VHH binders against q9y6x5. Designs and how they scored, part 464

Target 1, 379 residues: q9y6x5
Amino acid sequence: LPPKLLLVSFDGFRADYLKNYEFPHLQNFIKEGVLVEHVKNVFITKTFPNHYSIVTGLYEESHGIVANSMYDAVTKKHFSDSNDKDPFWWNEAVPIWVTNQLQENRSSAAAMWPGTDVPIHDTISSYFMNYNSSVSFEERLNNITMWLNNSNPPVTFATLYWEEPDASGHKYGPEDKENMSRVLKKIDDLIGDLVQRLKMLGLWENLNVIITSDHGMTQCSQDRLINLDSCIDHSYYTLIDLSPVAAILPKINRTEVYNKLKNCSPHMNVYLKEDIPNRFYYQHNDRIQPIILVADEGWTIVLNESSQKLGDHGYDNSLPSMHPFLAAHGPAFHKGYKHSTINIVDIYPMMCHILGLKPHPNNGTFGHTKCLLVDQWCI
Key: E = the ipSAE of ESMFold2; O = the ipSAE of OpenDDE; V2 = 0.75 times the mean of E and O plus 0.25 times the DockQ between their complexes.

## First folded at step 23 (VHH)

Design um10 (framework vhh_8dlx_2; at its last look DockQ between E and O 0.84; V2 from the best seeds 0.76)
Fold by ESMFold2, look of step 23:
Structure um10 (fold): chain B 379 residues (1-379), chain A 121 residues (1-121)
Amino acid sequence: as target 1 above (379 residues)
Amino acid sequence: EVQLVESGGGVVQPGRSLRLSCAASGFTFSRYAMHWVRQAPGKGLEWIGNIYEDDETYYNPSLKSLVTISRDDSTNTLYLQMNSLRAEDTAIYYCARHIWGEARTEAFDYWGKGTLVTVSS
């Protein structure tokens, strides 16, 4: 009977929501499993990059999904949420579902995790849903559980992605306790539904389940705008990504563009690519543009317009507001154990261990997650 | 201030062609990627495709052979050419302005009011 793993992401679930809001169903899940209170994610703290880091164990510069918006000048290719299907973007790494299903007598299933509807290295998840934000959590869960129960060869690795609390976090901001409590209550109910469904189908006792997220959320304000058009004429560069990490492709001399930007705001750091801090691990990929602008927490870079966002992410990965959590339950995991922190890249080698897969070269450290696992000596 | 106004909708016979326009104002049109999206009766939103400021285009794979997106930066106008129209192409067609750096959330900050296309004999 091969080991099975379900990896679930609730997008934008800030770690301290667990302490500041009530989660009866998630807390029951944690009580009978493990919790990592803070997961240090990768820079930039955006959705596609961090979801790919979870499933590859790599920093963004190494897996090539360096932002939600990218441009390749040689091929003239663009990448965005609506235009994310070209394997060109994804092929710099091998995600865990590819490795899993290429093993004899194994399949992978996916309900909308970023990249799972793309043929990466000519391999697409064995069972998958094309991304569609209108598909309910219930339908995603029903497909995943059907595939876990009814597939030949059996599905041993499955993923499930949900857009909340990220979507509401952008709309309301994390400090809007009235709206966020309603949003987070609904998410806790979905976790309750997930656990109930797994129990009713006889999967709960033998399926390993990880519930995690890609990043957190910080409060924004109309009083914290950086107007890029006030600092530089828009004709001098191509904008590849805007906020909170802008990606700037100069159309004129790069040094001239840098000089026009470097004093634009005291609330924004301007980096030439070679000067990006080493702690970001965000330099050695051609998709990282020659100049990036990194706004301070809670500041928004705009193009002479107001901002509609009350919450955002993408900031420095040292910020606690950018950190998600990880909870897990199943035969591979201890029960009732809490762990302070891991790096998001550590999740990949842990998942490979649980599934009996040889990990590809990666930036994770298996030793950081050993205390979560019943088959490991924690010391 | 930002405005997007679609035009060119109406009733067309199956197998015919139709060109939709989207007039843009209130922003520097030439710096933005622009999108076409549709909603058939009783259905969710369906992305048709986009065009970037450098005229590079991307299409929904299911529609790629049937549609062409173009832009005219001198008139601030986005176009959708639809060919070999079928009854299932009956929908409200919207143009939308791209927003950078969004994933798995609304990727457009401004929408037109839409133009109805009805494909029937």
Scores: ipSAE 0.778, ipTM 0.907, lowest interface PAE 0.9, mean pLDDT 94
Fold by OpenDDE, look of step 23:
Structure um10 (fold): chain B 379 residues (1-379), chain A 121 residues (1-121)
Amino acid sequence: as target 1 above (379 residues)
Amino acid sequence: EVQLVESGGGVVQPGRSLRLSCAASGFTFSRYAMHWVRQAPGKGLEWIGNIYEDDETYYNPSLKSLVTISRDDSTNTLYLQMNSLRAEDTAIYYCARHIWGEARTEAFDYWGKGTLVTVSS
């Protein structure tokens, strides 16, 4: 039987939550599998970009999903959570579920993972759910496991997405121990449900399961605001994205806009597109706007308004607070092995290896994950 | 204070048209994309469509043929034109302000109280 892989994402699960909170179900999962303590994600550290990086192995400038909010100046198209269904935005890369279906006579399944309800390169997941936040985790899990168990051609790759603890992180802030403890307990319980369901169906021993996340969460405060309106008149630019990385489309001369913003705050770096630091791999795409503003950790960019969020993400991807974790279990993985760090783009070539797929060109390094796999030599 | 106030709802017969309005205040309306969403009895929230600052519009494919969204920045008003109304269009209709950079459940930061539309013969 071909190998099977289930990729699970809990949005906004900060890596150090594992150290600061109790996760009996997840710890049991880890005990019988592997853990990567920190995953360095891609800049910007937002949901759509990072989820697409996981399944493509590409930096954001390469796969074209460069933010949760995008604008293409040539076509005048907009991208957001509410209008993410246009293949135009996704077709700059080939996600693994498409590869899985095209390279092999296999099926893919998806529950709410970004991009899975869109035909990419004229291919859509064999089984998928249209995104609906109202659908319970249980229902998502039931559908995924049903498809994994009863499909022809067989489902060999599946994705499962859940919106927590990100939503709660935004609402309460990651430093709210009381509320976040409650939220994270629920997440652990969901992991328990996942494991139990797989065991009940007889899938647990043969299914490879990866549990990961796209980014972390940092504490925000009303005392750490950067007001753009104090620096520049709003008539001089169009705002494409706001915080913590603002995307600025000038309506006047770019240099003039830059000069008005460059000293706006000591807690914000202002970059012309060509001057964006190379380490971000966030320059070579037309969807990146002419000017970007990057707030320091914990600072929020606002438009003469307060922010209701107590937590946020999207900051420098080198910050530990932005990093998720990766845990995995199954026949492809060791048991009881812990690894310090990988890059989020490294997940793609690993998954391709597990599934026996030829990976598309990507930015990942298979060597970084060899120690997680039973069939590889680890030096 | 940011305020959104929907109006124009009521009881209408099937096949009729209805235009909803959303009056915005407390912020620079012209700088924000705006959304319409609805919630039918016993059902979850359904996204209808949005309009950006540049008047570009996007719609739920299931509703595209039935709705038109527009805005008047001079009066800080958002509109939803609905045509050929059906019983299944019965819902509370909300206008919501877009928040940049958010995904999924955090896509909107402010909501109106909603206006009830009842389609009944």
Scores: ipSAE 0.684, ipTM 0.872, lowest interface PAE 0.9, mean pLDDT 95
ESMFold2 (binder alone), look of step 23: mean pLDDT 85; pTM 0.852

Design um11 (framework vhh_8dlx_2; at its last look DockQ between E and O 0.83; V2 from the best seeds 0.79)
Fold by OpenDDE, look of step 23:
Formats: structure tokens, sequence, C-alpha cells
Structure um11 (fold): chain B 379 residues (1-379), chain A 121 residues (1-121)
């Protein structure tokens, strides 16, 4: 039987939550599998870009999902959480579920994972749910496991997405121990439900399961605000994305806009597109705006208003607070093995290996995950 | 203070048209994309569509043929034109201000109190 893989994402699950909170179900999952303590995600550290990087192995400049909010100046199209269904935005890359279906006579399934309810390269997941935040985790899990168990051709790759603890992180801030403890307990319980469901269906021993996240969360404060309106008149630019990485589309000369912003705050770096640091791999795409502003960790860019968020993400991807974790269990993985760090783009070639797929060109390094796999040599 | 006030709702017969308005105040309206959403009795929130600063519009595919969103920045007003109304269009309709950078869950930082539209014969 072909290998099967379930990829699960809990949005905004900061890596060090594992050290600071109790996760009996997740710890049991880890005990019987593997853990990568820190996953270095891609810049910017936002939901849509990082989820697409997981399933493509590409940096954001390469797969074309460069933010949660995007604008294409040529076509005049907009991308956001409310309008993410245009294949135009996704077709610059081939996600693994498409590869899975096209390379093999296999099916893919998806529950709420970004991009899975959009036909990409004229291919959509064999089984999927249209995104609806009101759908419970249980219902998502039930559908995924049903498809994994009863589909023909068989579902060999499945994705499952959940919006917590990100939403709560934004609301309470990651440093709110009381509220975040409650939220994270619920997440652990959901992991318990996942494991129980898989065991009940007889899938647990044969199914490879990856539990990961797209980014972490940093504490924000009303005392750490950067007001753009104090630096530049709003008539001089269009705001495509705001915080912590603002995307600026000048309405006047770019240099003039840049000069007005370059000294706006000591806690914000201002880059012309061509001057964006190479380490971000965030330059070579037309969807990246002419000027970007990058706030320091914990600082919020605002438009003459206060922010309602106590936590946020999107910052420099080298910051530990932005890093998620990866845990995995199944016949492809060792038991009781812990690894320090990988890059988020490394997940793609690993998943391709597990599924027996030929990966598309990608930025991942298979060698970084060899120690997690039972069939590989680990130096 | 940011305020959004919807108006234009009421009882209307099936097949009729209705135009809703949203009056915005307390912020620079022209800088923000705006959304329309609705909530039918006993149902969850449904996204209708939005309009960006450059007047580009996007719609829920299930409603696209029935609705048109527009804006007047000179009067800080958002509009929702609805045509060929059906009983299932009965709902409270809200205008909401766009927020950047959130996850997949549609999020808005400010909402109106809503206006009730009842489609009944």
Amino acid sequence: as target 1 above (379 residues)
Amino acid sequence: EVQLVESGGGVVQPGRSLRLSCAASGFTFSRYAMHWVRQAPGKGLEWIGNIYEDDETYYNPSLKSLVTISRDDSTNTLYLQMNSLRAEDTAIYYCARHIWGEARTPAFDYWGKGTLVTVSS
C-alpha cells in the first residue's frame, strides 16, 4: 500500500509554547515520534505565505504568495483573506497535493488549508472543504479521516488546518499566561481527539502524521507603536499591507516617499525593494511592493490609531518568537528523536520522499530532515 | 471615534431591489477597503463582498450576480445594491472596515450595528 501522510497545522503555535505550557497529548505524540524544536519559517512570517511554503518548499518570492494582503499593479488585482480564490495568485508554484494527484493515481484531501479550495494549475484537491471558520475541528477531522479511510483512488495526502492558537494569541498576547493556558489546553485536547480518532479507525500505526505550524507570536503593546501618519501624508501612497511589515505603493515619486519614511522610527527599517536584505529571500517578485517597512519585534505599525492586538506575527523570520515547531509520528519516522532546527521549506522534500513523489524544484534541503526518517542515514 | 452606520433596510417583497448605505466617520474612509457581510437568522456570518480604495470589487460567488458594491469617498459612504431579492436574503446586513494581515479568518476591526432586511411576500 502506498504511504499516507496527514499534515496538520495549528496556526500561530509558537515553538516555545512547548516549554512553557503542558501538552500531555502532544508530548505523548512526540514521545512516540519525532520533534523539531524550532522551525525557521519564511519571511514574512504570515499565514498564507508560510503555509504555501510548507507545501511547495519555496521561498515567498518564488511561490508568489508574498503576504496575506497582496496587490498586483499590472492586473490591478487584490489578494486577501476574503478574496483568496483566484488561481492567479497560486499558479506560480505547484503545491504537493497537486503533485500527489498528477504524478500518481492517488487522491488528496484537505480541510481548510490555505490554497486547497482553489484550482491550482487546473487541479484541485480530490476532496476538500470550502473555507469556513465556523466549521468545528471535529467536523474537519471527521471528514479528513473518512477520506483517508474510504476513498478511491485512495487518499494518500491530506491536510488539516486550525485557526488556533493564532486568533487567541492576537487577542490576548502570548505573555498572557492565564488565557493562553486555557487556549493551549484546548489545542492539546484537539490533538488528543486527533490521535484517538486515528486509533479508533485503525489508521494510527500506518499513517504518517505531521503536526506543525506556520509561525509564532510576539507580544505587542500600546507603548510600542509606529504611526506612519506622523511621517508621511496618506495621499502620497497606497497601503497594501500594514503591520509588522508594511507594503507601500507610492502615489508620488518613490524616492520622495522613501525619504519621508526612512527616519520615521528607530524601531522600523525602511527598504526599497532592491535593497531588501538577501537573507529574507523577499525581493524577486513583482507582487512585492516598491517600499517595505519592517517593524522591530514587538512594535506595531499603525495609521494614527491604536492597535487592538496584543500579539502579532510577521516579523523577521530569524526571531525565535516567530518560529513554529514540527512533530511527527508514523512508520516513516523514528521514535523518541528530537532535532533542534530545520527550515520550513525543508518539510516539502521530506514529504515528497515519504510519499514517493518527485519534488518540483524547491529551496528545501532533504538532508536537514534525514535524521527524522527511519530509512535514511543520519550522520 | 470610528463609526459605521448602516441604513436602508426594511421589509421588501421577493424580486425587488434594495440599496443599503453605510455612513462612515471617525477615520479617513478613502484609505480603507470596506466589506459587506450578513447574518441570517440562525446562521453564521456570510461574507458578501468588498471594495478596495481603488474601487476594485470582489464578491461572494454565490451572490455575485445579485449584488453590487460601490463607494463615495466624498461623502464617506459605502453602498450595497441588491437585486432580485429572495426570502433567503433575509438577514442583518453589516458594513465593516478592512483589517490587514490577519489569518484565513476574515477579521474586521470595526462594524456597524447592522440593518435588517426582510424579504417577504
Scores: ipSAE 0.773, ipTM 0.901, lowest interface PAE 0.7, mean pLDDT 95
Fold by ESMFold2, look of step 23:
Structure um11 (fold): chain B 379 residues (1-379), chain A 121 residues (1-121)
Amino acid sequence: as target 1 above (379 residues)
Amino acid sequence: EVQLVESGGGVVQPGRSLRLSCAASGFTFSRYAMHWVRQAPGKGLEWIGNIYEDDETYYNPSLKSLVTISRDDSTNTLYLQMNSLRAEDTAIYYCARHIWGEARTPAFDYWGKGTLVTVSS
């Protein structure tokens, strides 16, 4: 009877949505389990990097998914959401579903978590859905619960990913109370459906469930644009990523490109790679470009055009607006316990403990999460 | 101001080849990756592939052997070469401009109006 874990992500779920909007179903989930009010994610605060940090326990520089847009000059490979399946990008780390499948009498299942449809180290999740944004939450949930209940060897680790509230957060901005209330009510209903489905299938009492997210969302404005083309001719560099952290590959002398950019805007920090603040843990990977530009919260880097987004993320990971939450329920977790903060890399060693897996070397600290767990001496 | 205009559609017989063009204006074409997408009658959008500013291409695996994407930065033109056309390739074909740093959303911000390709004997 090995322990089982379902890891769920609602993309772009800012931590303070919990106190600013109503979530009757999620609050019932929290009441009977645990809450971590703020999870300090990794820089840059983007989707692919943070989802991979959750499942590897590694900073972005260590797992190699350093942004949603990457370029490798040696191989001439590009990475983006449209072409994210080359194992080359993912192979600098071993995600938890691979480690789980290596154990006897265990399988892993996935409903669209980033990387689960990629053969990482020649190993793809035992059961998985190819990414397709048109597939409903109901269908994702149906597949996951079917695999949890009907597979041999049994599925002991499963992941489920949903694109909201991130998509709506970009469209409306997090401060649009009317639209975001409607969006977040739909999310809470999906959480209610999840719990109800697990109860109806007899899974609820013996399955550990983590509900979390990768990052938050901040309000943007047409009054807060940084026009990169006003500061530097586009012929002097290749743009690898744009906003809010731009990745700049110089075509001419790097110092000359830096000098043209360093005074471009008071609302943007310009870093040579060696000068990136140590607290970001964002320096020691060849995929991090020689110059990065980091916009202040709520500012957007543009190419002599207007911006269509009303909300964005990717900013400094010290910003509370960038932080998600974590809630969990199941036999491994206390009931009714609240914790103020953990680091997102701490989730991996906790999950390894719950599953009885030996973690790979990582940046997480088990001690940060052990008070959430019933089998640990906290004091 | 950003404009993308597809051309080269029409009625073609099965088994033939066709080359579509997309004329770009209002932006620095040579800086952007570009996409082709299509929509068959009564169906959703289907991504065909893209080409980056350095001519590196990526394709929908189901179409990889049937299509080739190229670009000519001197004329600001994107091309789609389609070979061995079948009736199921009947669709409106669109070009679209890439946007950086998106995940789990379509990676493009501007679309053309499309060009209709009808494969019929």
Scores: ipSAE 0.776, ipTM 0.903, lowest interface PAE 0.9, mean pLDDT 94
ESMFold2 (binder alone), look of step 23: mean pLDDT 84; pTM 0.838

Design um12 (framework vhh_8dlx_2; at its last look DockQ between E and O 0.90; V2 from the best seeds 0.81)
Fold by ESMFold2, look of step 23:
Structure um12 (fold): chain B 379 residues (1-379), chain A 121 residues (1-121)
Amino acid sequence: as target 1 above (379 residues)
Amino acid sequence: EVQLVESGGGVVQPGRSLRLSCAASGFTFSRYAMHWVRQAPGKGLEWIGNIYEDDETYYNPSLKSLVTISRDDSTNTLYLQMNSLRAEDTAIYYCARHIWGEARTGAFDYWGKGTLVTVSS
């Protein structure tokens, strides 16, 4: 009898796309469920960190996935999209699929959510797909629905990840209405396919479905470049991450590196680690480097080269352009309810509540999401 | 202009070894992590492995025992050593330059035209 939950992410789906483009299928989904118009994500507003924050309820400093590119000076380990499988990186937190499947008579399933193909605390999702970007949305959905219907013990928590509109947002920029309209129509069609498939398989009425994203997208330009090589010789530091939040590991005195960078551009904030604003919750992890550079919205940090990106993300998490949305439908959720804002870390305790799981210590606040749920008194 | 030129491909017999080279120019090679990828006939790209500026290497688990990546920063050259070649190793082999901070879209911005390796008796 345990309730079931499917968590879906469309990467890089900026919240205001909902108001600026047509989504007949997503709007039907919302009409019969709930909408959170803005989800305030965590800093830095990058893919791996925010996907892990959703499933752990933790700030990046607390779960240890602090960027898409990381370096650990003690072990000399590197992390990137290509080499993301070492449990070392993921083991500072317990994601919801691990907690879920360790309860008696439950399984978890995953179609490519970051971390689900990694054995975290010696536990990997009961059913999963190894990441492969060439696998179609249809195949990902077919695997997820097959596992939801046919597994023993039953799959009660499932995830599904899709790379768009992030990939196209980088390529075209969010202000390219013609190309983004075409891309977003395709995504709405995929949401229609998702709902129709769940209805045809008899899952729709008793499965809770969350459709959300990790971050938004802002417009970039060749006129808004910060050339790091014009400010500091590359021999003075090791570059761990570049843009829009650069992670700088000094090779010489840290204060000397800071002084060379502090006046590099009026469109970039330069922080010693201890001076990073408290509101970022981005200080207390050894994977956060001694100096970070935070570009202003729409500015790109480069190494004496042009940038091919027309859109990017990773900026200050207070920026509305960095915020995704959250929509949900299912027996746990009200119908036709709209909420303005939650924090992305609030999603985890809500999901634990829906699934009847005891949440690990986390940074989320259940009270922020209780008005979405039919079993809660909303005050 | 960034240039990556692979060489050392050709026809080899199964069980033999082959070393591929990638000559890099137009950027500060010693500062970048570098990748090897391949594409077999009718298949998508398969990541082989990478090497960081500090010589730390990571490999596709399915290939780990068969390949070694190295670099020579004095000659701006990336190497791929392949041992005990098999028919399924027939592919076009590319070197690629790392880009920081990307997820789920690949981690490189430039690659060469590739060099063909054919494993055949």
Scores: ipSAE 0.814, ipTM 0.921, lowest interface PAE 0.8, mean pLDDT 94
Fold by OpenDDE, look of step 23:
Structure um12 (fold): chain B 379 residues (1-379), chain A 121 residues (1-121)
Amino acid sequence: as target 1 above (379 residues)
Amino acid sequence: EVQLVESGGGVVQPGRSLRLSCAASGFTFSRYAMHWVRQAPGKGLEWIGNIYEDDETYYNPSLKSLVTISRDDSTNTLYLQMNSLRAEDTAIYYCARHIWGEARTGAFDYWGKGTLVTVSS
């Protein structure tokens, strides 16, 4: 039987939550498998971009999902959470579920993972759910496991997505120990449910499972706001994305807009597109706007109003608060092994290896994950 | 204070048309994309569509043929035109202000109290 892989994402699960909170189920999962303590994600550290990087192995400038909110000036199209189903936005890369189906006449399944309900390169996941936040984790899990068990051709790759602890992180802030403890306990319970379901169905021993996340969460405050309206008149630009990385489309001369913003706050860096630091790998795409503003950690960019969010993400991807973790279990993985760090783009070549797929050109390094795999030599 | 007030709801017969309005105040309306959503009895929220600052519109594919969204920035008003109404269109309809950069955790920061539309013979 071909290898099977289930990729699970808990949105906004900050890596150091594992050190600061108790996760009996997840720790048991890790004990029987592997842990990468910190995963360096891609800039910007947002949901759509990083989830697509996981399944493509590409930086955002390469796969074309450069933010949760995008605008293409040529076609005048908009991208957002509410209108994310146009293949136009996704077709600059080939996600692994498409590769899985096209290379090996296999099936893929998906529950709520970004991009999975969109035909990409004229291919859509064999089994998928249209995104609906109202669908319970249990229902998502039930569908995924049913498809893993009863599909023909067999489902060999599946994705499962859950919105917590991100939503709660935004609401309470990551420093709210009382509320976040409650939320994270629920997440651990869901992991327990996942493991139990797999065991009940007889999938646990043969299924490779990766549990990861797209980004972390940093504490925000009403005392750390950057008001753009105090620096520039709103008639001079169109806002494509706001915080903590603002995307600015000038309506007047770009230089004039830049000059008005460059000294707006000591807690915000202002970049012309061509001056964006190379380390971000966030320059070479037409969907990146002419000017971007990057707030310092914990600062929020606002439009003459307060923010109700107590936590946020999207900041510099070198910040530990932005980093997720990766845990894995299954026949492809060692037992009881811990690794310090990998890049989020490294997950793709690893998954391709596990599934026996030829990876598309990507920015990942397979060598970074060799120590996680039983069939590889660890240097 | 940001306020959104929906109006135009009521009881309508199947096959009829209805136009809903959303009056916005407390913010610069023209700077924001706006959404319509609805909630039928016993069901979750359903996204209807949105309109951006540049008047570009997007719709739920299941409803596209039945709805038109427009805006008047001079009066700070959002509109939802619904045609050929069916019983299944019975719901509370809400207008909501778009929030940038959100994904899967809610794309709205403010919404109105809603207006009830009942489609019945």
Scores: ipSAE 0.752, ipTM 0.895, lowest interface PAE 0.7, mean pLDDT 95
ESMFold2 (binder alone), look of step 23: mean pLDDT 84; pTM 0.839

